# Designs tried in a protein design chat: VH-VL binders against Cysteine desulfuration protein SufE (sufE). Part 23

Target 1, 144 residues: Cysteine desulfuration protein SufE (sufE), of Wigglesworthia glossinidia brevipalpis (q8d2j8)
Amino acid sequence: MNKFIKKINFIKNFSSCENWEEKYLYIIELGNKLSPFPEKFRKNSNLIPGCQNDSWIYLIYENTKKIKFYGDSNSLIVKGLIAIIFILHEDLKLSEILTFDVKPYFNKLSLTNYLTPSRVQGLSSISKFIKKSARCLLIKEKIL
Below, E stands for the ipSAE of ESMFold2; O stands for the ipSAE of OpenDDE; V2 stands for 0.75 times the mean of E and O plus 0.25 times the DockQ between their complexes.

## First folded at step 19 (VH-VL; framework fv_cilgavimab)

Design q1 (from p2 with heavy chain Y55V; at its last look DockQ between E and O 0.90; V2 from the best seeds 0.00; counts 0 for: pae E 2.4 > 2)
Fold by ESMFold2, look of step 19:
Structure q1 (fold): chain C 144 residues (1-144), chain A 121 residues (1-121), chain B 112 residues (1-112)
Amino acid sequence: as target 1 above (144 residues)
Amino acid sequence: EVQLVESGGGLVKPGGSLRLSCAASGFKFSYVWMHWVRQAPGKGLEWVGYIRSKVDGGKTDYAAPVKGRFTISRDDSKNTLYLQMNSLKTEDTAVYYCTREYYLSGYFDYWGQGTLVTVSS
Amino acid sequence: DIVMTQSPDSLAVSLGERATINCKSSQSVLYSENNRNYLAWYQQKPGQPPKLLMYWASTRESGVPDRFSGSGSGAEFTLTISSLQAEDVAIYYCQQYYSTPTFGGGTKVEIK
């Protein structure tokens, strides 16, 4: 729990914020807690298209059964949004990632209620890229 | 208490340059986008441009009439926003306001008092 | 850019009476994904900077009296002052923040 925020604890903590300012600050904190992004994976193939900030996502198996999500951005706010999306994918298998819908969680958390349309569309781009990365991982690992 | 205080306005000839400053206090300046909005005498409000927060990469954008002539910058160590205005035209005559965008929402919750820029031959 | 049109340009209202200010956008500023109208209202008293009154079309900023209310959705919006007070003499501006910010031309409210 200390080094990793469980989905249930995140939902509780985010929902307990009194206003958008507190949620905004919490998003930045979450971004600072992402694992360092390995520089060997910082390449154009891992760059999220359609984001106004340079952002990267890479998925890999750890310990044969666990999927590790790496993410980074030159924006701490986007990095925090990536972190939230990663938390929402906690313990999903690759097949589940391909069909997972983050939108009900965004609605429940009122995450998008205070963002510009362009920023909300950026969240969609992140989610789509995670699915693309999951498909690429399946092909590479020959799991099918 | 959030405060925004503009300075540096004055009289300048067409083709000249002027630099405006906006001193900010009472909030985490490096966490917010800052905007310039101007108002010609007796006219309405016109958006000039923004600079993103440092935490959001610090990029700028400008309204078409000022693009290429105006440059917005910030010094987060001094909590200060700047507007560098070059190649000034008489139609740039206005009161210039600095204003804060409420945490990525797009609307402006705090405004400075404004500083007058007069461009006249 | 989204063009914002306010009407009327000027409005004279007796003390204690209702003032109604209209704002129209050239395209909808309602975003279907979050069901939010990206519209704000500002008050500018003589010699003062603009002050935020309303955001999300109908949410009053803290410290704004209850006599101010916002309504409308999509492309048409209204600011209402239910009982005009002397301190409400000002120019009122609408602003969309769906995309690149643009303001209406303003509505000057005066006591009749």
Scores: ipSAE 0.511, ipTM 0.839, lowest interface PAE 2.4, mean pLDDT 89
Fold by OpenDDE, look of step 19:
Structure q1 (fold): chain C 144 residues (1-144), chain A 121 residues (1-121), chain B 112 residues (1-112)
Amino acid sequence: as target 1 above (144 residues)
Amino acid sequence: EVQLVESGGGLVKPGGSLRLSCAASGFKFSYVWMHWVRQAPGKGLEWVGYIRSKVDGGKTDYAAPVKGRFTISRDDSKNTLYLQMNSLKTEDTAVYYCTREYYLSGYFDYWGQGTLVTVSS
Amino acid sequence: DIVMTQSPDSLAVSLGERATINCKSSQSVLYSENNRNYLAWYQQKPGQPPKLLMYWASTRESGVPDRFSGSGSGAEFTLTISSLQAEDVAIYYCQQYYSTPTFGGGTKVEIK
């Protein structure tokens, strides 16, 4: 599974970067921590709309109530951004994902200060897609 | 220290071709989007095109006046940016600058000294 | 593409006096999501390449003197040199990077 740093430590490390260049490189590093994306999940239904680069996200809800996040992109920087979003969603229940807002964290981290509008929109798209996926899982599990 | 050095400029006839190079040093070239910007004699700056970093897909885009005639490429192993110019026109006469985009920010923090391309019969 | 218009085309200012350069965009370059103006200023001295002066409309690049300041938001921006120095003789360009990069026509600043 994803070998991510804990959210609290990520926030600390990201905030400790001296400039955007360091943050940029750190983002790329995080992207490299994504678990391999199963090819069977690389379907149009898992393609994130609105991204500049083809990107996929798939959530698995295990019987143990654990959520596994899978993400991939043709862009390594986008992979890093996906990784960040996954980190922010760590330890959340499916029901909590539906109401979780990443924007306060983006602001806190100044993540969107240097990204183009298109990239910022991409982040929003990823977040929305995760919520949509979580909702579908809740329905399947007859929780909703 | 970041350094960009253009080369390959010269005199060429209309319809001719020319390839410019930009040697980069002082930073991780492969992680950075690179742009070409040109400036006709006595005129302002005009964006020519860009090439994304390989880690970001390596895609290119061009200004309308040069689309279909110019090709931007890069060799990350050589830290070199290229501009292949075909079907050159007199209006392509300019100093051509390679410039670094500051890590997806959209603005250009470093510029080369430029290389002059003159298209004349 | 977003069209950038600078004014004036040329400006002659006495040493020590204020120089004001204006830049207008055909549409807003302020992104509401992050409240950032995607606007940069460059200085080009004779025989030299452009040099980045300002980004995000008002943030000075490292090494840029305090006499340079950027202001404005949305579609109207201003570069101000509070006290013109001899070394400030140059052409100044604004550039938006909200979308496909475009430059203003430039403003030539000379000593009166």
Scores: ipSAE 0.825, ipTM 0.928, lowest interface PAE 0.6, mean pLDDT 95
ESMFold2 (binder alone), look of step 19: mean pLDDT 94; pTM 0.956

Design q2 (from p2 with heavy chain Y55I; at its last look DockQ between E and O 0.89; V2 from the best seeds 0.00; counts 0 for: pae E 2.6 > 2)
Fold by ESMFold2, look of step 19:
Structure q2 (fold): chain C 144 residues (1-144), chain A 121 residues (1-121), chain B 112 residues (1-112)
Amino acid sequence: as target 1 above (144 residues)
Amino acid sequence: EVQLVESGGGLVKPGGSLRLSCAASGFKFSYVWMHWVRQAPGKGLEWVGYIRSKIDGGKTDYAAPVKGRFTISRDDSKNTLYLQMNSLKTEDTAVYYCTREYYLSGYFDYWGQGTLVTVSS
Amino acid sequence: DIVMTQSPDSLAVSLGERATINCKSSQSVLYSENNRNYLAWYQQKPGQPPKLLMYWASTRESGVPDRFSGSGSGAEFTLTISSLQAEDVAIYYCQQYYSTPTFGGGTKVEIK
């Protein structure tokens, strides 16, 4: 599957939902499709600060130039929000992750228009943590 | 058809306890946050507390006047919300409504008919 | 807690005339990140539970007649009934959901 087509399919499917209830259920389904979170990486260093639920993100190179995103949460809704943000980062290289802005996609999808301020802040926390994780991975690779 | 039905109201003496139930039907109960809101006779609406959906971890929170005395719980196998009220005061006299929060949005789209709790000597 | 203040406490209006209900919050309930006003309106007819009328300040709930409209932003809001009908006799409550929910004191609307 072309990675751009996957992101485009997500945007099409999410936008075609008739109401917030359908979008809410779709978010949960996306979270359930995340790869199992490796238990050896379930550490405090991988906890997302500022999230209402215990949530973890871990980035690792799977292959040269390909980054694997792992994410989990003790809330199915937060896990689904993590999944959406991962979809938005598909096929990005490490340098692109550092500069990527999810906010235009949130606006296009009206994703945040149905959520309380606390939930909207949670999305920002996820995005910030991905950038932090990407910077840490970059540091491990550089030998200067 | 979304339906919420409260029960368990009645007369209790100050210091007593009472448990209210709210039977839910017509929606996926495990997916929604549930709230209790009360209305003293001739007075306005007052938020009592919530319990999060099962899928969002089930945590509770309460208004200051009832914190430590009231406990909200849910039994998702029975589609039932509960309010355990302990150390009741005359100020707790009210009609108690259960209500559904619309999918994390914060407002209440369906309400039960209410059950009257009277706390009097 | 965000304090919600409604005015007037009671309003008597002739059939077919306009009714205006005001609601003020002790702080803004507009969230700048999504430009939403976290404000709902409820109608409570005599002997009945509250019923949702409006959310996001100005969006009508399904089945609510278009004579009901909401306006305002930030900390000041109004509910307007453009042509009062007999079935509109009720107490109207505003509610903020920016944070922990709080309600206004209510406005009783009666036919004059």
Scores: ipSAE 0.464, ipTM 0.824, lowest interface PAE 2.6, mean pLDDT 89
Fold by OpenDDE, look of step 19:
Structure q2 (fold): chain C 144 residues (1-144), chain A 121 residues (1-121), chain B 112 residues (1-112)
Amino acid sequence: as target 1 above (144 residues)
Amino acid sequence: EVQLVESGGGLVKPGGSLRLSCAASGFKFSYVWMHWVRQAPGKGLEWVGYIRSKIDGGKTDYAAPVKGRFTISRDDSKNTLYLQMNSLKTEDTAVYYCTREYYLSGYFDYWGQGTLVTVSS
Amino acid sequence: DIVMTQSPDSLAVSLGERATINCKSSQSVLYSENNRNYLAWYQQKPGQPPKLLMYWASTRESGVPDRFSGSGSGAEFTLTISSLQAEDVAIYYCQQYYSTPTFGGGTKVEIK
């Protein structure tokens, strides 16, 4: 399981960074906290479209109603961005993920202020992919 | 303090080859995208190409005029950026600068002093 | 590639007077998602490498005097030196980094 800092503490820490360089380094650090990505999940169906680097995301919905997030990328910085998105989705139910908007958090954190347009688009792609995955899980669980 | 120092410039004949080096210090080199920018005598700045950080895939891209002839590489263990220039043309004559991209922002916050490459018969 | 056009090519201004340099991009370098202009300005003094002056169109790099200011949005930008100093003699370049980096042709600023 991912060993992430709590969402509230992440926001505090990220906001306390003095400049983009510090944020950049922190992002990389977060990427290193991602749980190992199971190779069995490294399929094209889990490949995030629109990402500059090959990146994968897979969600597991456990019987306990908990969601496990798995993510990986050929880019460590993208791994960090994935980690951030996972942190933001902390403790959300599947149904809540469908309507959850990461954009206000990105704005609050000024996360997208220094990223290239392609990277920003990548973040959006990751978010969309998570929603899609959550929807599929809800259907499988006959919740929808 | 951030420092970039280019070397390897000189006189070369058309069709010749030359390898430039850029020694970096004062920052975590391996985490940063690096670029080459050149400036022909009395002319403006022209982007040559970049190399991504290894942690970001280490990919390269080049300007059309140099694509297929120039290769950018890096040795993170030596904090050194390289520009291998093959099949040099007279229009490649320029001062070549290595420059640091500010952590995926796209703009260049530090530049070396440059090294002059002269391609002449 | 986005083409950057600067005007004028050269500018002679008296000491203490305002210098205005214009930069136009062939397409907008404003990203709607973050409302940022991916535009930088550089100063190159004789015999020296370029120096970053401005990024995000209007944010001054650390150490840059406040007489330097950047303005504009979308595809039209301006670098202004409110009161030209002797040390400001240089060639100034705009650069977009919305996509593959491209530079303007430069504007030479001299003392009149």
Scores: ipSAE 0.835, ipTM 0.931, lowest interface PAE 0.6, mean pLDDT 95
ESMFold2 (binder alone), look of step 19: mean pLDDT 94; pTM 0.953

Design q3 (from p2 with heavy chain K54Y Y55V K59T; at its last look DockQ between E and O 0.86; V2 from the best seeds 0.00; counts 0 for: pae E 2.6 > 2)
Fold by OpenDDE, look of step 19:
Structure q3 (fold): chain C 144 residues (1-144), chain A 121 residues (1-121), chain B 112 residues (1-112)
Amino acid sequence: as target 1 above (144 residues)
Amino acid sequence: EVQLVESGGGLVKPGGSLRLSCAASGFKFSYVWMHWVRQAPGKGLEWVGYIRSYVDGGTTDYAAPVKGRFTISRDDSKNTLYLQMNSLKTEDTAVYYCTREYYLSGYFDYWGQGTLVTVSS
Amino acid sequence: DIVMTQSPDSLAVSLGERATINCKSSQSVLYSENNRNYLAWYQQKPGQPPKLLMYWASTRESGVPDRFSGSGSGAEFTLTISSLQAEDVAIYYCQQYYSTPTFGGGTKVEIK
C-alpha cells in the first residue's frame, strides 16, 4: 500500500514550499512513496494515454470497499504527480471518484503554474484515467 | 551559488568533430534539464537542444539544423553536461552556452559564459 | 516551431527615457488551462551571456530592477524600460517555451 502523507498535511506542506524548486523536489519525494507497481498490471490497458512518458495506473477495489491505487511511470517526476493525484483521491468512494475534480486543488497549490502545457495535459489524462477505471470497477461490482 | 562553466571550444575544420563540456555547481544537477544554446557572431540566440534529467527519463531533443550531427549527454556523477558535435559546418560557428532550465518551467535562469567554436577551412 | 519576431531591431533612447521592445509569436503562447504566458525576456550585455529578466511574460527575475516590466498576452508582448540607464545597454531577446524553445531576433538598445 502507498505510504502517503494525509491529504490535509500534503496540502499544508506543498503550500509551505517557498518556491517551485522546493515543490519540485517534494513532488519527487512523493513519487518515491508509491507502492511497487505489480508487473502483472503493466499492460496496455492500464497505460495512460496522452502522457509524455509511459505511465500506468491500476485500481483495485477490495471487499472492504477500499480502493488501492497503483501507479508507475518511466519518469520519476511523473510518479510524483501520480502520487499527488492519489493523495487527492484519498478515502474517496468509487462513486465519488466519478465526480471528483482535481483542478481546484491544482489551482490552490499552483501545481500547474510551472509545468509545461504537455505536463498539465498529462495530469488531466491521469485524472481521466482514474475516473474511467473507477467507472469500470463500479460496473464490475454491479453498483452501476 | 549556481555556476555553469563551458569548455572545449576551439578552431576546427569543416567535417571535423568537437566535444564541449559544461561544468555545473551550486545546485542539484541531476534533477535539472540542461540545454545548449548557441549564438553565431553578431547574431541572435539559437536553441540547440536539451537533455532531460534522470528523474524525467534522461531523453534528448535537438534543433533541426543539428539533428543527427550533435549529441547531448550528461554525467551526473561529475555534474557535467556535454555536447558532441560531429560533421561540423561553417554555419555551426558560434559561442555555445550551456543553460539551466528552471525545473521543467521551460525558461533558462542560469547561463554559462559560453565557449567559442569556430568552424573554418 | 513557433516563430518569434521582435521589433524594432535596434532602438536608441536617451538616458532616463522609456524604451519599448515588442515581441510577437506566430501563435499564442498563452495556455488556457493555467492562464500562463510561456514567454521570457533575456538581457545580453556586450561580451556577456544572456541573463534572465522576465518569465511568464511579466514576472521579474530576482534582482531585476523595477524599471523593467513585461506586458502582453497571447501572441503580443512588450518589454518596457521605464527609465533607461547606462547599464541597460544590451540586446534583449524574447523566448517562448510553450513548445520547443525559440528566440526572437533580438533588439539592440543603445543610448541616444
Scores: ipSAE 0.836, ipTM 0.933, lowest interface PAE 0.6, mean pLDDT 95
Fold by ESMFold2, look of step 19:
Structure q3 (fold): chain C 144 residues (1-144), chain A 121 residues (1-121), chain B 112 residues (1-112)
Amino acid sequence: as target 1 above (144 residues)
Amino acid sequence: EVQLVESGGGLVKPGGSLRLSCAASGFKFSYVWMHWVRQAPGKGLEWVGYIRSYVDGGTTDYAAPVKGRFTISRDDSKNTLYLQMNSLKTEDTAVYYCTREYYLSGYFDYWGQGTLVTVSS
Amino acid sequence: DIVMTQSPDSLAVSLGERATINCKSSQSVLYSENNRNYLAWYQQKPGQPPKLLMYWASTRESGVPDRFSGSGSGAEFTLTISSLQAEDVAIYYCQQYYSTPTFGGGTKVEIK
């Protein structure tokens, strides 16, 4: 599962790919390593708005201090992009997720340099939905 | 070695139907979007439509002149792309090329040799 | 749809001389977020299918001779053949892939 893919290992492996084809296949591989999405959370409230493919994200406390990210898509490439964004949020508290900017990592890795404009916009939608989900969870499950 | 081979072209009367095939080899066909592009005799290239890879949802889109008359499909178990052409018109006369989109980038890195469709009475 | 306009329609050039082909798009095909120009060039030799020549406006496809170069940005682009060879006789097409693909009308290059 995702516990074997750390942010540092992802950056190293992605940067070591020689061309876009290798990076493309690696993105799909990362998506296949996501935990199964619980079917009881596959509902409209967890559906990413404005995404061309049906895609879901759900955040929950696994125990009192750990956040579990669930994500799925009917597109394996979008599922892989979700996995990358989850890796970039590794070990962040909910409050830190609200201020975390994923865009510098996309730029550093040149992730968007090979994608059409509509697919670049899809990454933004995923990132925005994670912040929305974190905001909702923070308010609901932490004392103010 | 990437290869794309079209077949199924021929002479058909206006209002008729024809199905083109494109046999693919040398790459993971199920991972890429496939397009059809046509070229009328002595004319330029005209995009016809695409089908997404099933890993990206498998949806299609078409140029306005063919929308509702042409249907693109794929069979990933046979590495084959199809173009079903219905209600053919004389202006559909062209060489039809299948072509591969380079991994979500939008440009076409490999083309087949083409198959001629002639729509005439 | 983005309309692509090529000029000239045909061009006669002496062997060893420079050929210049222009392509204009009806709107910019430069995406500011990644600083990429979504423009490709194709070569179609007589009796053959199109062949990818350039992508991202100025990047040569593998195996394309260095006498071919692409330049331009935004809405205006140029393909240059610095020293025309006999095997370069072809029709050249530009294509945008910023959105729904569209092609220019083509430029036929001939030996004078």
Scores: ipSAE 0.472, ipTM 0.818, lowest interface PAE 2.6, mean pLDDT 88
ESMFold2 (binder alone), look of step 19: mean pLDDT 94; pTM 0.955

Design q4 (from p2 with heavy chain Y55L G106A; at its last look DockQ between E and O 0.78; V2 from the best seeds 0.00; counts 0 for: pae E 2.8 > 2)
Fold by ESMFold2, look of step 19:
Structure q4 (fold): chain C 144 residues (1-144), chain A 121 residues (1-121), chain B 112 residues (1-112)
Amino acid sequence: as target 1 above (144 residues)
Amino acid sequence: EVQLVESGGGLVKPGGSLRLSCAASGFKFSYVWMHWVRQAPGKGLEWVGYIRSKLDGGKTDYAAPVKGRFTISRDDSKNTLYLQMNSLKTEDTAVYYCTREYYLSAYFDYWGQGTLVTVSS
Amino acid sequence: DIVMTQSPDSLAVSLGERATINCKSSQSVLYSENNRNYLAWYQQKPGQPPKLLMYWASTRESGVPDRFSGSGSGAEFTLTISSLQAEDVAIYYCQQYYSTPTFGGGTKVEIK
């Protein structure tokens, strides 16, 4: 994606889906629009633990103030779930990412209502990994 | 309209092999996981196994009684699901259904009419 | 594997009367994180394949008549047909999808 869909438009679009089939297809669409994951960051250190599928997340400054989220998965649905979580972190500063709670949005969207227990656990792992990645980036800033 | 049509059933001797096909139409076959479920005559439903969409890694998994003997595959260009059955036993006698998993929720919203496999000496 | 046990095996009910089918799982199929019961019901009419009737324990599939309802949570579930019709003669199966799918043994519903 050259730019992420705005959070407000995502919430509107997802909520307007008539059923889970439409939501499922929309999740896949969002994943397919993620920016390509840079191969130099496809390392074990960026691999999300606790997911059924190999999935990667990497955070880097796009400029001095804005965080760029990279994500990928060998599962189409997991890639879409990563995209959703990235949208929910729209325009957050590093310090805000560390304290941000995605669960109210999961509840508002009923996102987990149609997922198997393994997928719900994977979704939580994605959120936790973003916080870990943000913490690591913050520590690197203090050192540099 | 969603349609699933199984074929390839028939009579086979114990130890023999048979390949079942399931032709799918009316939905994006390549986007979904597909399952096989069987039903012995006069008996209940028994899950056989699944294959994930190739976009989700294409992995298969099987119920213990058939693991190592049955192989599920798919051809997305033909919208077709397959079940290769080897080393068949009389207890494999059943109507075999292909069924669609409702978009990663793991329950089955559409079923084919089934194809009968009879294993007898 | 989660073992699903249905009762009764067979049930004869007069037209217009209530039919009750029970399903037990060997462990809870309620997932606390999303508060969902991973339980589906299928109807299999004579000579036909199974048809999805109910999912998430109590949600009716589109086109299923209002006389069908599901209840229960955790490890114990009930399918109720409030007023049996002739077209409801079938075998009914519960299925858990919390993990590797398993089915109950079925309950045959007949007209008395």
Scores: ipSAE 0.439, ipTM 0.799, lowest interface PAE 2.8, mean pLDDT 89
Fold by OpenDDE, look of step 19:
Structure q4 (fold): chain C 144 residues (1-144), chain A 121 residues (1-121), chain B 112 residues (1-112)
Amino acid sequence: as target 1 above (144 residues)
Amino acid sequence: EVQLVESGGGLVKPGGSLRLSCAASGFKFSYVWMHWVRQAPGKGLEWVGYIRSKLDGGKTDYAAPVKGRFTISRDDSKNTLYLQMNSLKTEDTAVYYCTREYYLSAYFDYWGQGTLVTVSS
Amino acid sequence: DIVMTQSPDSLAVSLGERATINCKSSQSVLYSENNRNYLAWYQQKPGQPPKLLMYWASTRESGVPDRFSGSGSGAEFTLTISSLQAEDVAIYYCQQYYSTPTFGGGTKVEIK
C-alpha cells in the first residue's frame, strides 16, 4: 500500500518549499512512495489518455470499503504528480471521488502555475481517469 | 551560481559535421530540461530543440529546419549537453546557445555565452 | 507553430523617455486552466547572450529594474521601459512557451 504523507502535511511541506527546484525534488520523492504497480494491471484499459508519458492508474475497491490506488509512469515526475493526486484523494469514498475537484488544491499549491499546458492537461487527465474508475467500481458494487 | 559554457564551434564546410558541448554547473543538471537556441549573424533567436530530463524520459524534439540532421543528447554524469550537427548547411551558420528551461515551464532563465558555428564553402 | 510578431523592428528613444515594444502571437498564449500567459521577454545587449527579463507576461525576473514592465494578455503583449537608460540599449525578444517555443523577430532599442 502507498506510504504517503497525510494530505494536510503534504500541503504544509509543499508550501514550505522555497522554489520550484525544491518542489520538483519533493514531487519526485513523493513518486517514489508509490506502491509497486502490479504488472497484471499494466493494460491499455488502465493507460491514462492524454499524458505525455505512458502512465497507468488502477483502483481496487476492497470488501472493507477501502480504496487502493495504484499508479505508475515512465516519468518520475509524473509518478510524483500521480502521488500528489492520490494524496488528495485519501480517505474519500467512491461516491465522494466522483465529485471531488483537485483543481482548488492545484491552484492553492501553484502547481499549475509552473507547468506547461500539456502538463496541466496531464493532471486533469489523471483526475478524470480516477473518477471514471471510481464510477465503474460503484456500478459494480451496486450490482453485487 | 548557475553557469553554462558552450564549446565546439568553428568553421565547417557544407555537408560537414560538428558537435557542440555545453558544460553546466551550479544546479542539478539531471533534473532540468535543456534547450539549444541559435542566432544567425544579425538575425533573431531561433529555437533549435530540447532534451528532457531522464526523469521525464529523456525525450527530444527539434525544429523543422534541423530535424533529421541534428541530435541533442546529454551526459548527466558530466553535466554536459551536446548538439550533434550533421549535413550542415550554410543557413545553419549561427551562434548556438545552450539554455536552461525553468522547471517544466519552457521559458529560459539561464543562457550560455554561445559558440559560433560558421558553415561556408 | 505559434508565430510571434514584434513591432517596431527598431525604436529610437531619448534618455529618460518611455520605450514601448509590442508583441503579437498568431494565437492566444493564455491558458484557461491557470489563467497564465505563457509569454517571456528577453534582453540581448551587443555581444552578449539573451537575458530573461519577464515571464508569465508581467512577472519580472530577479534583478530586473522596476522601469521594465510587461503587460497584455491573450495574443497581444507589451514590454515597457518607463524611463530609458543608457544600459537599456539592446534587442528585445518576446517568446511564447505555450507550445513549441517560438521567438519574435526582435526590437532594437537605441538612444535617440
Scores: ipSAE 0.537, ipTM 0.864, lowest interface PAE 1.2, mean pLDDT 93
ESMFold2 (binder alone), look of step 19: mean pLDDT 93; pTM 0.945

